# VH-VL binders against Probable transcription termination protein NusA (nusA), part 4

Target 1, 139 residues: Probable transcription termination protein NusA (nusA), of Halococcus morrhuae (Micrococcus morrhuae) (p15738)
Amino acid sequence: MRVTLSDTALRHIALFEDVTGASAVDCLVDDDRVCFLVATGEMSDAIGPDGTTVEQVEERLDKRVSLVENADTAELFVANALAPAVVHNVTISENASTVAYAEVDRADTGVAIGRDGETIETARRLAERQFDIDDIELA

## First folded at step 11 (VH-VL)

Design k6 (from h1 with heavy chain D99E)
Fold by ESMFold2, look of step 16:
Structure k6 (fold): chain C 139 residues (1-139), chain A 118 residues (1-118), chain B 107 residues (1-107)
Amino acid sequence: as target 1 above (139 residues)
Amino acid sequence: EVQLVQSGAEVKKPGSSVKVSCKASGYTFSRYNIGWVRQAPGQGLEWMGYIIPILGRARYAQKFQGRVTITADESTTTAYMELSGLTSDDTAVYYCAREYYGSGFDYWGQGTTVTVSS
Amino acid sequence: EIVLTQSPDFQSVTPKEKVTITCRASQRIGSYLHWYQQKPDQPPKLLIKYADQSISGVPSRFSGSGSGTDFTLTINGLEAEDAGTYYCQQSYETPYTFGPGTKVDIK
């Protein structure tokens, strides 16, 4: 179902699209960072050569930026949200709560968590907003 | 092409209300926000608020909160701004203007002069 | 609420000279700054969006620069028709705010 976007998120999406030519489906805004959920197939446009386009977005927003590629299924979505960590499999368990269990390559557990847990927390927020997933566990 | 046409000048008494209309044409009405900006004689520009028509969501500058109501009617592609409790400090030209989510106000109405006098 | 200041308040400029107008924000606003020109008895006209992006139909002599807190509008080769008042405006957060304006006259 439709996700609610704040006024700030809407403005950041508009600037993102103006700079990159790519579309954003969702936007998480924090004090020092912004995460864009990029339309499927448009990550290359968003990133640009050697990351120069996304760096331009960062300069114009005056905030750090991260990008996640949208996906049609919860399993692929969770894997995309943990990129660049290698995810071998994702299993969705639906009981009293809905939990995604992501089997991440052991060499990439740190990458999947990210600095100060930012990657996995961002993944959890997006998964909740887009797929009503209550949590992501690294299995 | 893109046009914003506002209602005519108003002369109002203190304590009354004014409602200014802004008829939009030449573009998809719901894709752009409509903001309201006023300018007192010899003064600068003052943002009053805007509406996001597709969401029916309006935001107001704190100074006007409680006195201003901004609305939009998709079927007539018309935005409205109503300001209540008028005083002489509200004498100004009132503009509507469209924006694409913070990208600047690229088209403006012709302005509506509101004069508040006893 | 983000306060924008402009400098100078007023300048009288010989045609074909360069005009520089500055806008300063009370906090960092990234590139969420826009420039407008207003002539007497007319609505404002958008000249530059997002600090430095050109607008279709606006003469190329108008350019913008800056980010964060310090922004500049430049008119390279002033023409008589450029007389008017110039405003900066931020859209980083609501309420949106305008600078107080810079009046430019032809000498």
Scores: ipSAE 0.865, ipTM 0.940, lowest interface PAE 0.5, mean pLDDT 94
Fold by ESMFold2, look of step 11:
Structure k6 (fold): chain C 139 residues (1-139), chain A 118 residues (1-118), chain B 107 residues (1-107)
Amino acid sequence: as target 1 above (139 residues)
Amino acid sequence: EVQLVQSGAEVKKPGSSVKVSCKASGYTFSRYNIGWVRQAPGQGLEWMGYIIPILGRARYAQKFQGRVTITADESTTTAYMELSGLTSDDTAVYYCAREYYGSGFDYWGQGTTVTVSS
Amino acid sequence: EIVLTQSPDFQSVTPKEKVTITCRASQRIGSYLHWYQQKPDQPPKLLIKYADQSISGVPSRFSGSGSGTDFTLTINGLEAEDAGTYYCQQSYETPYTFGPGTKVDIK
C-alpha cells in the first residue's frame, strides 16, 4: 500500500474482506460513512446479489458504505470513482497542480457529484491518496 | 497447528521490569497482530496493547502508556512485551494472543505468571 | 474508552437448560464484539466473532446475536463442560476492552 492506513481503517478492511470475500486496498473512514477502494475485478463480489453483500457490510459497520473499483491508471481510476456516471474521457493536466478533467455525460452530472457532493468528494480524496491528483473537474 | 508459546514464570521486585516472550508457529507471522492481555488473580481480562508486525506499529492502553513496550521479531517469529516500573498491582498472568485486525483473538499463549513482591 | 458491562455476574444452571448472557457497550460498536470462554487455569477461548459468526471447532449450541450496543451469547442446551467464565470484548477501537465476565456453574 502507498497510503497510510489507520488502525480503524485496517479493522474495517478486515471486516469488509470477511463479509464479501473481496479485497480492499484503501479505506476512507468518516463518522457515519466508509468508502472502500476495491481490488480490480472484485466489485461484483463486494456488492453481491442485488447489493445484499455490501448491505451486510453497512449493517456490521453501522455506517453507510460506498465502493470504488481500483485501477492501474489515473484516468481509469477517476472514471471508476465517478461510477455509475458515464465518463467519456479523463484528461490529466500537470501544470501548477495536477488536475483530472472528467468528461461526464450531461445526463449524469448529478450522479457524478452525488448527494451533498459525496461522490465527487470521495473521488477527489481517493485520487489524491492514490495518484497525487490535486483536484477533479467535471468538464 | 497454530501455537503461541510463552516464556516461563517470573518473580520480580517492585520497580523492576519484566520482558515476556511469545514464540509463534504454524502460520505466517506477519499476517496477524499479536495482542497482550493480562489477568490479575481472580479478576477479569485486561487488554494491554498489540503490535502490527508488518507495519512495526504498536498500540497501548492508556493505563500502560510510558511503561509498556511491545515488539516483534519476524526472523524468530517472536513477539515481546516489556513492562517497567512494576508494582504489586502488576501481579497477573500475562497472555499473548493473535488476531486478524479486530476479528477476535483466535489463538492464545499458555500464559506467563508474573509475581511482584517485596 | 468503551465500557462493556455483562449480565448476569453469575448463573448456576441445570444441564440442558438455555443460558443467556448479555453484553452492553457504552457506545455503538457495530458488530465489533467477540465472545470468549475461560475455564479455570486456562487461557480464554474464542467462541463467537463479529457478534454472531461461528468459530470452527466450537459446538453449535453456542450462538451470538446483536449489534450496536446490545449483544447476547446463547448456549442452547448447556453441557457440563460449559462451566466457566464468559467474556465479551470489543475491537471497534483501541484500547480494546473486555466485559467483566459472567461465571456459569453447573447446578
Scores: ipSAE 0.858, ipTM 0.938, lowest interface PAE 0.5, mean pLDDT 94
Fold by OpenDDE, look of step 12:
Structure k6 (fold): chain C 139 residues (1-139), chain A 118 residues (1-118), chain B 107 residues (1-107)
Amino acid sequence: as target 1 above (139 residues)
Amino acid sequence: EVQLVQSGAEVKKPGSSVKVSCKASGYTFSRYNIGWVRQAPGQGLEWMGYIIPILGRARYAQKFQGRVTITADESTTTAYMELSGLTSDDTAVYYCAREYYGSGFDYWGQGTTVTVSS
Amino acid sequence: EIVLTQSPDFQSVTPKEKVTITCRASQRIGSYLHWYQQKPDQPPKLLIKYADQSISGVPSRFSGSGSGTDFTLTINGLEAEDAGTYYCQQSYETPYTFGPGTKVDIK
């Protein structure tokens, strides 16, 4: 599925790239938070030393910012989206719908879900947009 | 060198339409937006709208909704602004300007004077 | 729409003096605020982007600061060539809007 970015998302990506020097290929915009899909290999640049770079993005956007590193495969993508939860394995099931099953470390289930479900929701939204994954289930 | 060159001055009657062109050069046309800003004599700057050429998507100020059309031709790297239903209140200098997705208008055309009079 | 106000409306300044222009937004806009200089019969010129980021080719005496709702353009040591009208502009959301402008004359 072709990703269609809103004008707001495009403006946020532009600012993000200007501040971090890293590229973002997608951006989810909510009322109080923004998630950037960072180009593969550029996460360290996006975060910066001790998170100072991403904090600058937060300040300039005046919103909470989360980062997800892009990946070439759906399995790795899902794992990246659930970070920092440790994901042992991801299996993609293609039936009537495409579902990713992520084996998350038992101790990190809460991390994978995130505050008020934000992490898992963001992961699901990105996975749908980037890989046509209909759902992500934690196993 | 980045340049935006606009079409020449226009004198129009009330009720008519005007179409101003903006020829862009010196950069990759599809990577930047083109905005249109006008300035009435002795007044401030007023944003009319912009177009994202690569998407063919334009946004307009509510004030001009329904009578302004902004287009872009990638093959000629030219943006256009057409304003219909002209009145004397539309007498102004009209500027096109380059913008990278909300990072400010970094290059401007020389302006096109549009005079609307009976 | 987001309304921008500027202060002062006008000021006459002696060369080499410090000039401060304020721009206030009707709501929080993060750093999506830019400054322009316009001289008579010329198009505006971008001076500062994203509140405090310098633009190539713009003299270092121009600087910007602020975030949220309150922003400031500072000219450290006004030159005669700096006479003109200065505008702030927000790109936080459409419609983009400009401040009313601050006219700066040289004494």
Scores: ipSAE 0.904, ipTM 0.955, lowest interface PAE 0.5, mean pLDDT 97
Fold by OpenDDE, look of step 16:
Structure k6 (fold): chain C 139 residues (1-139), chain A 118 residues (1-118), chain B 107 residues (1-107)
Amino acid sequence: as target 1 above (139 residues)
Amino acid sequence: EVQLVQSGAEVKKPGSSVKVSCKASGYTFSRYNIGWVRQAPGQGLEWMGYIIPILGRARYAQKFQGRVTITADESTTTAYMELSGLTSDDTAVYYCAREYYGSGFDYWGQGTTVTVSS
Amino acid sequence: EIVLTQSPDFQSVTPKEKVTITCRASQRIGSYLHWYQQKPDQPPKLLIKYADQSISGVPSRFSGSGSGTDFTLTINGLEAEDAGTYYCQQSYETPYTFGPGTKVDIK
C-alpha cells in the first residue's frame, strides 16, 4: 500500500537521510518520538557505530527516535518491527480482518510490547500502513 | 546546472491579480519543493508558501490564505504563484526557491518585481 | 508561528575580524535552522543548513552552531565581499519563518 506522508514526516525523513545516509520509506511522528522505517539492508548505516548516528538524529530532531527495518514479506516485517524481541514465527491470518500472530520468546514479551506499549503500537501502525495488517497479536 | 528562471516584472492595479512563473531546470523537478518568498522594499524576507510538485500539495502562510495559489506543472517543470486582491502592501520582489523538504532553500530565482500602484 | 529574533541588527566590521550573529527561536526547533546571505539586488544565498552543515561553494570562514532555540553564525575573518544582510530561517514547521536580518557593513 502506498502511504501518503505528512509534511512533518517528509521533513524528518529528509533530515534522517541527510544525517545517516540511509533511506527511510516511512515515518511515524508523535509528540515526543519519531519512528523511521529504514530501507532493507540499511539499518547498520542508520544506527551507526555504537548508535552514534541515530543519536545524532535524535539530537537534531529533539525527539526520541526508534528504527524499524523494512522487509519484503509481512512475516519478516512484523518480526523486524518487534525487535529486539526474539520472534520465532509469524503467521498471517486473512479472514474478515488480517491479523499477524507473532510467536515471541516468553522472556521477550515485555520487549515486544515496549515501554507503555510503544513498540507493539508502532509495529501495528507500520504493519497497517505497509501491509494492510489490521492487528498484531503476540502468541 | 540548477537554475530557476522567473517571469518578468509586473505593474498591477489595486484589486487585480498577478501570476509569477518559475521555470526550473538542471535537476529532477519532482524531487524538490518550490517555495515562494517575498521581500518588500527595504524589508526582510517573508515566506508565502511552498508546493510539493510530486504530490501537488501546497502549504501557505496564514497571512495569504485564500489569496495565494501555488501550483506546479511537472511537464514543463514550472511553478506558479498567483496572488489576488493586490494592494500597495503587496509591492515587493517575489522569489521562487528550491527546497528539499525542510533542508533550506539552496537555489533561488532571480526575483520578480511586482509593483502595485493606483 | 515560530518567531525568530536576531542579534545584532547591524554590525560594522573591519576586514579580517570575527563576526558573530545570533538567532533565537521562540520554541525548540532542533536543528531546523538555516542561514542565508543577501547582497543588494540579489536573491538570498544559502550559507549553512541544519544549524551547522556547510554548503558546497561557501567559503570555510562561514560556520554555524547551535540547537534547540539558540543558534550562531560565525564568520572567521570577514572579507570585503561578505558585506550584506544575513537571515536565519526555520523549517521545523509551517509556516516557515525568517529572522529580521542582520546587516553587516565593512569599515
Scores: ipSAE 0.915, ipTM 0.960, lowest interface PAE 0.5, mean pLDDT 97

Design k8 (from h1 with heavy chain L55M A58T)
Fold by OpenDDE, look of step 12:
Structure k8 (fold): chain C 139 residues (1-139), chain A 118 residues (1-118), chain B 107 residues (1-107)
Amino acid sequence: as target 1 above (139 residues)
Amino acid sequence: EVQLVQSGAEVKKPGSSVKVSCKASGYTFSRYNIGWVRQAPGQGLEWMGYIIPIMGRTRYAQKFQGRVTITADESTTTAYMELSGLTSDDTAVYYCARDYYGSGFDYWGQGTTVTVSS
Amino acid sequence: EIVLTQSPDFQSVTPKEKVTITCRASQRIGSYLHWYQQKPDQPPKLLIKYADQSISGVPSRFSGSGSGTDFTLTINGLEAEDAGTYYCQQSYETPYTFGPGTKVDIK
């Protein structure tokens, strides 16, 4: 499915790219936070030394920023989206709906879910947009 | 070299329409937006709208909604701004300008003077 | 829409003096604020983008600062060629809006 970016998302991506030098292929905009889908291999550039680069993005956007590294496969994508939780395996089930089952380290379940469910929600939103995944379940 | 070259001056009667062209060159046309900004004599700058050529998506200032149409032709790398229902209040210099998704207008056309008079 | 105000409206400055122009937004806009210089019978010229980022080809005496609602354009050592009107512009949201401008004359 082709992703249609809002004007706001496009403006945020432009700023992000200008600040970090990294590319973003998607952007989720909420009232208090923004998530950038960073091009594969460019996460270190987006974060910067000790997180100073992404902090600059936060300051310039005046919003909390989260980063997810893109991936070529749905399995790796889901794992990246649930970071920093350790994901041991991801299985994609294609039935009436497409569901990704992520085997998360027991100790990292809370990490995968994230504060107020933000991590898992963001992962679900991105997975739907990028890979037509209808749901992500933690196993 | 990036250039935006606009069409020539226009003299129009009230109630008529004007269409200004903006020929872009020196860069990948589809990668940047084209905005339109006008300036009445002795006044400040007023944003009218922009187009995202690759998408054909436009945004207009509410003041001009229903009266302005911005288009872009990728094959000729030319943007157009048409303003209808002209009044004397529309007398101004009209600028096209390149904008990379809100990064600022880094290149401008030379401006097109539109004079509306009876 | 987001309203931008500028201060001062006008100032006459001796060459080599420091010039400070302020721009205030009616709401927080992060760093989505740009500065332009316009000389008579010319289109505006982009000086600073995203509040404080320099533009290639613009003299280093021009600098910008600020975030949120309050922004400043500084010219460290005004040159005669710097006479003109300076505008701030926000791109935080549509409609894009400009400040009313600050006219800078050379004494």
Scores: ipSAE 0.912, ipTM 0.959, lowest interface PAE 0.5, mean pLDDT 97
Fold by ESMFold2, look of step 11:
Structure k8 (fold): chain C 139 residues (1-139), chain A 118 residues (1-118), chain B 107 residues (1-107)
Amino acid sequence: as target 1 above (139 residues)
Amino acid sequence: EVQLVQSGAEVKKPGSSVKVSCKASGYTFSRYNIGWVRQAPGQGLEWMGYIIPIMGRTRYAQKFQGRVTITADESTTTAYMELSGLTSDDTAVYYCARDYYGSGFDYWGQGTTVTVSS
Amino acid sequence: EIVLTQSPDFQSVTPKEKVTITCRASQRIGSYLHWYQQKPDQPPKLLIKYADQSISGVPSRFSGSGSGTDFTLTINGLEAEDAGTYYCQQSYETPYTFGPGTKVDIK
């Protein structure tokens, strides 16, 4: 993939993989939180029983952790990045910019945005990094 | 069997340069970082910098910035550290050590003694 | 730059007794702390990684604990071969730094 990882991201990925046994393909590092893009099919290992494994990662990093499952297509990727919101459909529009339109269940619009917009902003950052998508709009 | 084998001891005059080699074997060279750590006589350990061979990326401690150059050659699985502008304060044992992205230095070279004397 | 301090500077210990060495970081570093043993004229040897994780081939009498700023290396039942200098080292950010060392001698 077309991403450049900072030294800090590389160190956090190494610790994540050591603790969980799952692989991370990308890592967004902020002051007090980290998001790992987890290899497809490995979310269960990353989360662990009742979330205990990801809680260990949070403790060892001393940062909040969120997880997004990787996907091979842009449409599935965007849906995964908005999880656990229910996404009915994703349409990619390519004009002057590339925009993903995510049709989110009305009951889950708040979940897709997340507290202080963290979920949708994380989704936008990952989609731009992994698929060159310029924006995500909730349709 | 992982091994890091360093070049031999050197005696240098002030103002000159030294280049220490570190030959790695027994593992996939590009998958691990190589760090350089020195130890002056009777003193503790001092990190100088590292290289991420797969990316060709280097990081140096500020104290050595501009005087140290760390390189790696995949074809010979050898890392190098060159330190210029030597003074007597640079008299030390210089170690190379393997590191997986900050998980601890798990294998070390035998050390290279560099003596800077007038 | 993250400063590590160690306590004590020196310990003289009777064989079979417990040795406790502390390392304190000048800021929070999560679990990015590692412990090494160094004997005279030898390179350091990694004992514990990520604060508390064991290393294959290192005797089980060596253990680590702590997170954040306060870390401890414990040798539970000192052996004669354990004499040497012990260093902590952080890898939370570059430049990586080492503690000043704790020398452990056999009485």
Scores: ipSAE 0.857, ipTM 0.935, lowest interface PAE 0.6, mean pLDDT 94

